# Designs tried in a protein design chat: VHH binders against Fructose-bisphosphate aldolase 1 (cfxA). Part 23

Target 1, 359 residues: Fructose-bisphosphate aldolase 1 (cfxA), of Cereibacter sphaeroides (Rhodobacter sphaeroides) (p27995)
Amino acid sequence: MALITLRQLLDHAAERLQGYGVPAFNINNMEQGLAILAAARACDAPVIASRGARSYAGDIMLRHIVEALAEMYPQIPICLHQDHGNNEATCLSAIRHGFTSVMMDGSLQADMKTVASYDYNVDITRRVTDAAHWVGASVEGELGVLGSLEKGEAEAEDGSGAEGKLDHSQMLTDPDQAVEFVQATRVDALAIAMGTSHGAYKFSRKPDGEILAMRVIEEIHARLPATHLVMHGSSSVAARLQDLINAHGADMPQTYGVPVEEIERGIRHGVRKVNIDTDCRMALTGQFRKVAMESPKEFDARKFMIPAMKEMEALVRDRFERFGTAGNASKITVIPMDDMAKRYASGALDPAVATAKAA
Below, E stands for the ipSAE of ESMFold2; O stands for the ipSAE of OpenDDE; V2 stands for 0.75 times the mean of E and O plus 0.25 times the DockQ between their complexes.

## First folded at step 8 (VHH; framework vhh_rezetamig_d1)

Design d5 (from a3 with Y55H F104W; at its last look DockQ between E and O 0.62; V2 from the best seeds 0.00; counts 0 for: pae E 8.6 > 2)
Fold by OpenDDE, look of step 8:
Structure d5 (fold): chain B 359 residues (1-359), chain A 121 residues (1-121)
Amino acid sequence: as target 1 above (359 residues)
Amino acid sequence: QLQLQESGPGLVKPSETLSLTCTVSGGSISSRSYYWGWIRQPPGKGLEWIGHIYHSGSTYYNPSLENRVTISVDTSKNQFSLKLSSVTAADTAVYYCARSPDYWEGYFDYRGQGTLVTVSS
């Protein structure tokens, strides 16, 4: 089965009577892949398998993992997505290696540390979008810088993160600018900065509207009702996972992530892709630790990974259900990338912008 | 106002199956925002999560009970049920049905009054 593009998948998500969100789970190894697809099969859910900015296993290995998964689960549409691409070469290389979707993170310069200008972002994102669309691959752009509104700083994930102090204006996507950005770049999805950050330590308290600006999502959606919005750094870092880890030899300080209800709120306002990595990490390592502590004589890695995968599977399944992803895999007929390319060429997938109703 | 009410026998013999039903009123179990579950409190012990079910039928069970537990949902009746097989004295507890906005946060925002189930010959 051919891999599905992000654009097709998110279009499907948006077109449903009750629009749904698709979690994008990071995949670094076989076990994560198996856990994700097991959940997907159980829930009849399409999958976004996302690779972070830095590859753990490499493009070739990841490609073959996903190909294997696609063969094992032929009924599940899988979108192989490159997260936080830093330049044209990275994005196109991903496409060359079978990725059906790429994110060009032009919010940062190619070093993935320096905040980029708007013009830089538009230019590089547009170039990537043009190139990707020629071959039918989807492109996610990012406007605004991911970071903590509390700290005025970004947290690096897989080498990607702004350095230094950030102004709130940099960490919140401007809704008007979003309109211009989408028009100029023609991205298939737009990552929004609204106070989320990568990692487990997103918030120092249960987030409210001051530190998690969901209003930004709503405002952008009002202006771009047809544009698929993406929430990054949207692990919830749930108490159960913290407890699981800390009960078994870790010492994680209490932390807070994005509440599931807020994600659901986003989904009701145009969010169609939700990036989740930390929660999966915590699920895996939590159970791994549990086995390590409770079975001190165990030395077979499989005995660690089986319960780890099961925990991750449970988490993934939960998100498929809560985000409305469940039940949709069987409804999707994958469109080959060549055909997607034709759709792009025809202009059929060009951005639609709502005319600003004069307040 | 949302209300949950447990119903079923208060006495079960060893090796038999404990069966309870939770009737939900004042809200729909078909909501996407909630799981519906069972918890129990044995005498002198803390609360133990048994499992929960999503309106789609997706179930999650406590691993310690997984082989004995079956939770089902009837959306038409706005009910969900618990079956616990091969009961022993250790299964004597007050059983609560409950609603969870987030299973992973480990809390329930509503629960029934509870029903005592005693396992005895």
Scores: ipSAE 0.622, ipTM 0.825, lowest interface PAE 0.6, mean pLDDT 94
Fold by ESMFold2, look of step 8:
Structure d5 (fold): chain B 359 residues (1-359), chain A 121 residues (1-121)
Amino acid sequence: as target 1 above (359 residues)
Amino acid sequence: QLQLQESGPGLVKPSETLSLTCTVSGGSISSRSYYWGWIRQPPGKGLEWIGHIYHSGSTYYNPSLENRVTISVDTSKNQFSLKLSSVTAADTAVYYCARSPDYWEGYFDYRGQGTLVTVSS
């Protein structure tokens, strides 16, 4: 069975009786892929497998890892997604290597550090969507810059993030611009800048920026009901994971993630893709460190990685359950990219604003 | 207002199975936001996490107990249950059912009144 495009998967997520969200998990090696797909099979959940900007495996290896996973788990639709593409060549190269979805991050210039203008973002993103849609691939764009409203600075996501001080208008997506951007670029999904929120276990305390960011999501969805919204930087960063890592030889400073309840609220208001990487890496690293400290004579890499994979599998199952992704893999029949290309060419997938959902 | 109520026998013979049920009222066990779990406190000791379950049936168990523990959920009755097999005197404890926002034995934000289960011949 062919890999599923992001557009088809997120359309399915939006069109169910109860809309759901799909976690996007970075895959850097075979072990992460096995953990994710074991969880997906257990939950009957479709998968977004992402290549992050600083991934070391490369497009060819990841394509073949995902192809092997699709053979092992033929029941599970898999979307192979390239995240935070810095230019057309990066995005088109990924598609050539078999990726069914790419992100053109035109909110930053090609260095992935310098904030780009709106006009630059529209221009480069439009060029990528035009080319990708000719062959049926999906495109995610980004409007606004990821950054902490509390710190007034960007936070990197897998090697991608603005440097320097940002004002609040750069860190929250403008709903009027979102409508214009989607119409001009024809992106299939839109990553939005929404700031950060405090403490996974302190849900009675929310920063003003978090509350404002959710209102922005609601307004964008109301005006673009058929455009799929994406949350980046949305790992929960649970205290347990920080404690696990620090108890076993690390010295991580305290950080706060996005409460799962806030993610669920975003899903109710049009968020369909949720990027989750930090929690997965912390789960793997924490278990690896625990084995290293508790079994200091152990040298076999498998003895470190097997418990790490189990911890990651449990995390991935939780996200499939909480986001409503579970139970949906068996309801999907994958549309080949050639047929998706015909749908784009016909105009059936063109953006719609505030009146009807896109087909 | 959310209420959790434990029920089941307070006396269990060694080698038998401890069986408890938690009835949830004032809230839905089918919430996508929460896990439903069991913890216990042996006499004079701290709290020990036993395990928890999501409304879909997905379970997470304390590794030290996992070979003896079964947690189940009945969403139609708004209930979840604990079975602990092959009990010994070491399993004597106050057992609480609880709600958790987290799958990995994280913060429990609500628990029941507790029920003492004594294992003795």
Scores: ipSAE 0.012, ipTM 0.504, lowest interface PAE 8.6, mean pLDDT 83
ESMFold2 (binder alone), look of step 8: mean pLDDT 87; pTM 0.887

Design d6 (from a3 with G106D; at its last look DockQ between E and O 0.85; V2 from the best seeds 0.00; counts 0 for: pae E 6.1 > 2)
Fold by OpenDDE, look of step 8:
Structure d6 (fold): chain B 359 residues (1-359), chain A 121 residues (1-121)
Amino acid sequence: as target 1 above (359 residues)
Amino acid sequence: QLQLQESGPGLVKPSETLSLTCTVSGGSISSRSYYWGWIRQPPGKGLEWIGHIYYSGSTYYNPSLENRVTISVDTSKNQFSLKLSSVTAADTAVYYCARSPDYFEDYFDYRGQGTLVTVSS
C-alpha cells in the first residue's frame, strides 16, 4: 500500500462532519511502530508516523520500518512525516527516502537555534513547498517560535529549539500574519505557536489561557478556516506516567503538559495534526523501569519491551479515540503522490482564505 | 450531578456468569472525554480494575480477566454492563462502576456506591 500524504489525510480529517485530529507520533524504532499500528488497527485509525529533527535510526532504517508496518497493516493509511526540517536539503532528502510529508521549520534558521525573520521563513518555506508539491509531497510550515510563555524560552527537542530569551510576540503566532504566510508559501498545514514547547516540562502548573493561548488557534482558524492547523509539543504528561516513572527509579520533577481537553478544543477549531512524543517516551520508559525494578533478574529485552509497547499502545489508542481519529482508516483511499502532484499543479489545493475583516 | 448506580444479582453460583449494569444519570456516556469502567474490591483486598469501555464501544480489559470479561455500552439507555463468566469464590467482591477521564486503569473521578456480589453454591 502506498503511504498517504499529510495533505490528503488532513483534508479527510477536515471534511468529516465532525472534524477530527490526527496525532503525529514520533517513531524511532520497531517497537514504537508496532505499538502505534496495533493501536491503529484496534480502532481503525490512520497514522502519522513522525521523525524528529534528528534521526535515531537513520532515514533508511526508518523507511524500512514504516514500509514493513505498511505491509503488516495494509488497511491502515500511514503518513511518513519529517518533523522540523531545517533546510531544503533536509526536507528533500526525506522525500527522497520515501517521506510523504515534510515540515520546513522556517521559524528558525538552519542552525535550528536562531530565530529567523519572517521573510526568511516565507522564502525557505515557499521553496520547499514548491519542490515538494512538484512530486506530490505535503509540507507543513511553522509560524512563530515554540516556547514557554512562562519562561520566555524554548526547549530544544532533538536539537531544534530557539536559544535565548524570547518575547511573547515571538512565541505567539500572529493571526493576520498567518494569513499572509499561508498565501505566500501555500503550505498544506501550519504549525502554530501558542505557548507549547517540546519536552516534558512544558508548564509549571496546570495551564490556563495565559500560558496556553488556545485563543490564538481560534483566531487563526477564523481567518483561515480551510487551513489545517498543527499543535506541537502537545503531550499531556499525565501525572500517572510521572508517578510510574518516579516510582521506579527516576527523579522527574513534577510537571504539566497540554490537557487533552484543550487539544480537543483545538480540534474543534481547525487543528488537524497533534504532535505527541513525550507521552510515548514516558509510557515506554515507565514500564521499562517497572520491569527493571520488579524483575531484577530479567535480561531479555523483549520482556521489557512487551509491557512498554502495551502501555504506549494504550496511550496511542486513547488519543485516536479522543481526537476522533478512530474509525477513519477504512474510509480513506490513499491517493498516490503522483496524483497529488497533479492536484497541486492544477491549483486545486491552493489555500483558501476567509474574506479579510474590514479593518 | 453525575451519578452511577450498579444493579444486578448479589448472589451468583460458581461457574455461572456475573452480570451487572451501571446506570448513569446526570451526564451522558456519549462523551469523548470519559471511559466507563468496572472495578472491584474483594474482601480484605485492594481495588482491582476490571476494564472499561469507550462510548464508541472500544473496550479495555484487565489482562488477568480478559478472557472472562465482557463490557458493553448502550448509549440509548445511558448504561454500560459487565459480564464476568466462569466465576469462582475469588470473584466475590464489591463491584463498582466508575467513570474515568483517562485511559488509566486506576483513576476514576466518579463511581457508584458499589454492589456486593457473592459467589456461593
Scores: ipSAE 0.484, ipTM 0.780, lowest interface PAE 1.2, mean pLDDT 93
Fold by ESMFold2, look of step 8:
Structure d6 (fold): chain B 359 residues (1-359), chain A 121 residues (1-121)
Amino acid sequence: as target 1 above (359 residues)
Amino acid sequence: QLQLQESGPGLVKPSETLSLTCTVSGGSISSRSYYWGWIRQPPGKGLEWIGHIYYSGSTYYNPSLENRVTISVDTSKNQFSLKLSSVTAADTAVYYCARSPDYFEDYFDYRGQGTLVTVSS
């Protein structure tokens, strides 16, 4: 079956009576791909399979992994997404290799560490969007820089993200700028800065809506109800996963991610794509470590990887259920990229801005 | 206030199927926030998790029991149930129904009073 574009998938997510979110999972190897798709089959859920910025597999290997998964799971729509593209060449190369969706992260310069100006972001993102839409591919943009409001600093994850101290204005997306940005760039999805950060060590205490500046999501969605919002740095970092890892030979500091309840609140207010990577890596590592500690004579890699894949599958199933993704794969008929391109050319997918409600 | 109430036969013959129902009152099992599960405590032993079900029908089972366990939900009756097939004397235990805020087996925030099920010829 043809790969689904991000735009079609997130439009489907938004058009439900109670809109749902779609977790976007990084795939670095066969085992992660198998765990994700086993969960998707079990839940009847569409999949966003992401290439992270530091993926060791590269475009060609990931394309072939996803092609194999699509053959094994023909009932499951799969969006192949390139995350955190640093320039036009990166994004267009991914599209050429069969990615149906790319992210142009113009909130950073090409080094993926230096904060870029708003004008730079608009210009580079518009250029990627224009080119991608000519061939029907979807584009995610980013406005604002990920960082912890509590700590006033950012952390890189997977080779992407600013590091060091930031001002509040750099860590929160301005809703007025978001409207201007979407109108100027025509992005299909917008990643917003709302006080989250990359990495396993996200918060010193359990966050809530005040810490996350949840108001940013609500304000932007009210202004841009048809633009799909994306949460980055949004792994929950569940205490139970930390306990599993630490009980089996790790020394992970106590920390908190974004509570799943706050992610669900974001989905109710317009978040449609939720990037999940840290939780998946912790689930895999935790079970791998458990086998290593409990069976010190075991040397067969499969005896480590099978339980690890099972734990990741359980996590992925939970996210499909809680985000409302479950049950939707069978309701989707994939629109080919050529037809998506025609829709973009017609203006049918142009951004919409909400008119102020007459009081 | 939320209450969980177990019901079902207290005596089951070996190789037959153990069947229990949990009736939920003072709350809805259709919650997106909670899983509904079964725990048991064999005589002189600690608690053992049997499994959970989400209101959508999605289940998680203890691997040691998964070939014999079926948990189901009836949202119209606000009930969920346990069937454990091919029982032996080792399945004699106090069985509890419970609510969990997560899919993990390690926490329940509400449970029933429990019901003793004895497997005996």
Scores: ipSAE 0.110, ipTM 0.627, lowest interface PAE 6.1, mean pLDDT 84
ESMFold2 (binder alone), look of step 8: mean pLDDT 86; pTM 0.882

## First folded at step 9 (VHH; framework vhh_rezetamig_d1)

Design e1 (from a3 with D102E G106D; at its last look DockQ between E and O 0.92; V2 from the best seeds 0.00; counts 0 for: pae E 5.3 > 2)
Fold by ESMFold2, look of step 9:
Structure e1 (fold): chain B 359 residues (1-359), chain A 121 residues (1-121)
Amino acid sequence: as target 1 above (359 residues)
Amino acid sequence: QLQLQESGPGLVKPSETLSLTCTVSGGSISSRSYYWGWIRQPPGKGLEWIGHIYYSGSTYYNPSLENRVTISVDTSKNQFSLKLSSVTAADTAVYYCARSPEYFEDYFDYRGQGTLVTVSS
C-alpha cells in the first residue's frame, strides 16, 4: 500500500471547507505504532508517523513497522516522515529507505546545536528540496530557532535544539524572511519559531498568545496562504499526565505545555502539522508505572504495555478529534510519489505569495 | 452559568436497561473543548467513571462496563444520554452527568446534582 506524501496530506487538510490540522506522532516502537493506528481507525484519521531527530528504531525498522501498520490498517493513509534532518545525507538516506517526507532543519548547523545563518539554511534546504522533489518526496524546512521567549533559551533533550541564550530574533521567524525563504527553497511545509521548545519542561506558567507569539503564525499565513505551517515543541504536557506519572514513582517538576486551544487557534490560521511526542510518552509511561505500582508481582511485559497503549490511544483519538483530522482518511486517495514528482516538475506545487498581511 | 440536570426513571428491574438523559443549559454541548460524561456512586462507595462522549459522537467507556454501556449525544436538544443494559442490584447508585475538559476518565470540572437509580424488583 502506498504511503501518502506530506504535501498531499497537508494540501488536503487546507482544502477542506474548514481546514484541519494533522498531528504528527513520533514512533519509537511497535506499541506506539499500534496505539496510533488503532486511534486512527477509530477516528477515520490519516496519520503522520515521524522518526525523531535521533533514531531509536532506525530507518529500516521504522519503515518495516509502518509497512506492517499499513497492511493492518489499509484504509488509513500513512505519511512516513523524518524529522529534524541535520544534513543532506540524513534526508536522502531516509528517502531511499521509503520515507515520503523529510525535514531539513537548516536553522541549525549539522551538530543540531549551533544556530546557522540564513544563507546556510536556504542553501542546504534548497539542495534537499531539489533532490526530494525529483522523486516526489515532500520537504519541511525550518526558519528560526525553537526556544522559550520567557527564558530566552532552548533545551536540547534529544540532541536537537540550540544551546545557550538566544535573543528574540533567533527564536521568532521573521515573516519577510519566511516569504523569501519559501520562494528560494520551495519547501512544502515550514516549521516556524514562535516560542516553543522541545521536551516536557517548556514553560514556568500556563502560556498564552503573548508567550507563543501567535501573531507570527497569523502574519506568515497572510503572506503565504498556500504554504503549510508546522508547530514543533507543541505537546500540551497536560497536568493530569504529570500527576499520573508522579503519583506512581516519578519526580517530574510541574510545568506547562502548549494549551490545546492555542494549537487549535494556530490551525485556524494556517498550521497544518502539529508535532506531538511528549504527551504520548507521558501517557505510556504513566500507565506503565501505575500497573507496576498497583501490581508489584506482575512480570509479563504485555500486562504493562497493553494498558499503556490504551492510554496513548485515548490521547491520540482526542488530538484527531480536536484538530479536525477525524473523518478525513476515507476522503483521501493516495497519490503515488512518481505522480507527485510530475506535479512538482510541472510547477503546479510552486509557492504562492499573497500581498496582504494578517489583520 | 453552566447547569447539568439528570433525568430518567429512578427504579429499574434487574436485566433491563437503565436509561438517563442529561440536559445541558448555560453552555453548548457542541463545544470542541469538552467531553460529556457519566459517573456513578454506589451506596457507600467512591465515584466510578462510566464513560464520556465528544459532540462528534466519539465515545470512551470504562472497560469494566463497555459491553453494557452506550452513551449518545443529541446536539439539537443540547442533551446527552446513558443506556446501561442488563442491570443488576450492583448497578444501584447515584448517577451524575458531568463535563470534562479532558479525555481522562476521572477528570471533570462540572457535574449535576445526581439522580438515584435503584435496581430492584
Scores: ipSAE 0.187, ipTM 0.656, lowest interface PAE 5.3, mean pLDDT 85
Fold by OpenDDE, look of step 9:
Structure e1 (fold): chain B 359 residues (1-359), chain A 121 residues (1-121)
Amino acid sequence: as target 1 above (359 residues)
Amino acid sequence: QLQLQESGPGLVKPSETLSLTCTVSGGSISSRSYYWGWIRQPPGKGLEWIGHIYYSGSTYYNPSLENRVTISVDTSKNQFSLKLSSVTAADTAVYYCARSPEYFEDYFDYRGQGTLVTVSS
């Protein structure tokens, strides 16, 4: 089975009677891939396999992992997505290595540390979008800087994160600017900054509208009803997972993630992609710790990985079901990238923009 | 206020199938936020998770019971049910239906009063 593009998958998600969200799970190794696809098969869900850090397994290995998964699960559409690309070369390299979707994160300069200007963001994102669309690959853009509204700082993830103090205006996507950005770049999806950050320590308390600005999603959706919105840093960091980890030798301070209910709210307002990594990490490492503690003589890595995979699978299934992703894999016929390229060329996939509704 | 109530026979013969129904009131089982499950407590033993179901019909079972357990949901009646086949004396327990906000099998935030099911000839 051919890999599916992000655009096709998210179009499908948006066009259903009841729109749904697709979780984008990071995949770094075989076990994560197997857990994700096992869950996908169990609940008939399409998959976004997202790569963050390039240096862990590398493009070749990841490609082959996903190809193997596609062969093993031919009924499951898989979108291979490059997360937080820093420049044209990175994005195009991903496409060359079989990625069907790339994120050009122009919210930061190529160093992935320095906040970029709007013009920089538009220019580099547009270039990537043009190139990607020529070959039918999808592009996610980012407007605004991910970070904690409480701290005024970003959390780095896999080398990506703004350094220094950030203004709230930098950490919240401007809805009007979003309209201009989408029109100028023609991205297939737009990552929104609204107070989420990468990692487990997103919030110091149960988030409310002051520190998780879901209103930004709603306002942008009102202006761009046809644009697929993306929530980054949207692990929920459930208390149960924290307890699992801490009960087995860890000392994680109490923390809070994005409530699932808020993610659901986002999905009702145009969110079609939800990035989740921390929850999966916690599921895996929680079980690692548990096995280590309960079976101190165990030295076979497989004995650690089996329960870890099971936990991750359960988590992934939960998200597929709660986001409405479940039940949709069988409804999708993958469109080849060459055909997607033709659609782009025809203008059929150009952004549709609505006038801002008076708040 | 959410209420869960177990119903079914309190006596089952060995090798037969234990059948219980949970009726939920004060909330909908069609919520995307919760799983609906069964736990049991044998006399003198701790709580054991049996399994749970999502409103969509997705099920999760205790591996130790997986081959004997069937959980189903009826959203129209706001009910879910448990079937445990090939019962033995070891299956004698107080059975509880419960709600879980998490996929994790042993975490529940609401629970019924429980019903004793005795397996006896």
Scores: ipSAE 0.381, ipTM 0.733, lowest interface PAE 1.6, mean pLDDT 93
ESMFold2 (binder alone), look of step 9: mean pLDDT 86; pTM 0.883

Design e2 (from d5 with D102E G106D; at its last look DockQ between E and O 0.83; V2 from the best seeds 0.00; counts 0 for: pae E 5.7 > 2)
Fold by ESMFold2, look of step 9:
Structure e2 (fold): chain B 359 residues (1-359), chain A 121 residues (1-121)
Amino acid sequence: as target 1 above (359 residues)
Amino acid sequence: QLQLQESGPGLVKPSETLSLTCTVSGGSISSRSYYWGWIRQPPGKGLEWIGHIYHSGSTYYNPSLENRVTISVDTSKNQFSLKLSSVTAADTAVYYCARSPEYWEDYFDYRGQGTLVTVSS
């Protein structure tokens, strides 16, 4: 029944001979939770269940949904993560309600729209990590602002994130600053800006390694091998999902997300957490719309949602397989948050950087 | 050049199990990029997707067949297989093994030449 912290889960992902990535799926309702955990059981995969920045279910409801899922699937470690926290109160409220991991997004000011200074980011993020680590919770920070290198623009996710034009220095994480940031804030995971954007409208062409600035990932990982990297805005926006939803009454222009192969490349180079939301929403909505159009007299909500959940389950299983997450749930013994707190207090989890040795 | 070759009995008695093997050459079945699948074409009808398998053993099946279908993989032999239980004359078809770049897409970028399997007493 105990929820796993993000730190423990990503440490496990990194320590395998062939390191793996863990998809983080937003949960907005019970149906998404059921689909994700059914996939996790089928794949023997640990799960990151995320609350997005824009609350839909809220902390209390989501905690109870995840508690029920943990009871139904006791063999599956679940990390309950709050994404894109805008201030200390938001992060501490999530921890108070039982979240084992929070993100403090200090790359933006509290309005979640205005780009923040580096000093602001360090200050607010360190305050969150200090408090979270006292109780064993993990903290993800963000350095750099997400935006498409192709367009020089950002797009918000769930009402969170910068919008409008950005310059190059705002869209890519500076590796030197990343080292300084991690040392100052002691974050367990670092979301990096590498040219991805949130939402379903990401790229005008299929991206590749040049678009995603993969060298940023490699350099940061070389300098911070013990700090786990996070990809945001990394939904693939598969053509099949776009075709499914558009064939059934939607009007989405053809766009491209991050190809799964490029996500796998990021994982090989130190990415350990990969945020997936748009793909899941499109899978659910596409099947829901299909039932609505093909069976216009149908009024039983279960007849809409069961196929939608199966489509999402298939997607989630693929991500667990392709990211190497599959097969790992049974290899994990969850460390309770109280014991994680002791580890933080001892200094055993303090940042490690690849710097010159004393000798 | 990638090649897929179906093998197995061409005649199966009703109520028995249809069993086919696909041997992959010119490529690795352990590729992380591909799923391996089976399709069939009954006489005078269109193609019907049966299912896919990933090299890890993870499977996706056509719901209309899922209670009778088992797809398995043997990465050491670079082979994957189909078993279809409790066959009837309706299962008579040309069976193809195939490769797909996607778990959910019914598109296959390579397929074998096919093998006719007839179900009759």
Scores: ipSAE 0.151, ipTM 0.647, lowest interface PAE 5.7, mean pLDDT 84
Fold by OpenDDE, look of step 9:
Structure e2 (fold): chain B 359 residues (1-359), chain A 121 residues (1-121)
Amino acid sequence: as target 1 above (359 residues)
Amino acid sequence: QLQLQESGPGLVKPSETLSLTCTVSGGSISSRSYYWGWIRQPPGKGLEWIGHIYHSGSTYYNPSLENRVTISVDTSKNQFSLKLSSVTAADTAVYYCARSPEYWEDYFDYRGQGTLVTVSS
């Protein structure tokens, strides 16, 4: 079964009577892939397999893992997505290696540390979008800088994160600017900055509208109702997972993630992709620790991985169900990338120009 | 106010199938926010999770009971049901239907009053 593009998948998600969101789970190894696809099969859900860090398994290994998964689960559409590409070469390399979707993160310069200008972001994102669309690959852009509104700082994950103090204006996507950005770049999806950050330590308290600006999503959706919005750093960091980890030899400070209810709110307002990594990490490592403590003589890695995968699978299923992803895999017929390229070329997938209501 | 009410026979013969229904009122089982499940408490023992179901029909079962348990949902009636096959005296317990906001097996925010089911010849 051919891998599905992000654009096709998110179009499908948007077109349903009850629009749904698709979680994008990071995949770094075989076990994560198996857990994700087991969950997907169990609840008939399409999958976004997202690569964050390039350095862990490498492009070749990840490609082959996903190819193996696609062969094992031919009924499940899988989108192989490159997360937080830093330049044209990175994005095109991903496409060359079978990625059907790439994120050009032009919110930062190529070093993934320095905040980029709007013009820089538009230019580089447009270039990537043009190139990707020529071959039918999808492109996610990012406007605004991910970071904590409380701290005025970004957290670095997998080498990506703004350094230094950030102004709130930098950390919140401007809705009007979002319109211009989408029109100029023609991205297939737009990552929104609204106070989320990568990692487990997103918030110091249960988030409210002051530190998680869901209103930004709503405002952007009102202006760009046809644009697929993406929530980054949207692990919920459940108390139970924290407890699981801490009960078994860890010392994680109490932290808060994005409430699932808020994610659901986002989905009702145009969010179609939800990035989740930390929750999966916690599920895996929690069970690792548990096995280590409860079975101190165990040395077979498989005995650790089996319960870890099970926990991750349960989490993934929950997200598929909660986001409305479940039940949709069987409804999708994958469009080949070559055909997607034709659609792009025809202009059929161009962003809808919001007719400025003549005041 | 959300209410859950168990219904079914209080007596089941060994080797037969235990069948219970939970009727939910004051809320919809079609909510995306909740799972609906069953727990039981044998006499003198702690609570045991049996399983739960999502409104879509996705089920989660206790591995120890998985081969004998079937949970189903009827969204039109705002009900969900439990079937436990091949019962023995060990299955004698107070059975509760419950709601869970989490996919984890051991957390419920609402539950019914419970119904005693005795397995006796």
Scores: ipSAE 0.495, ipTM 0.779, lowest interface PAE 1.3, mean pLDDT 93
ESMFold2 (binder alone), look of step 9: mean pLDDT 86; pTM 0.877

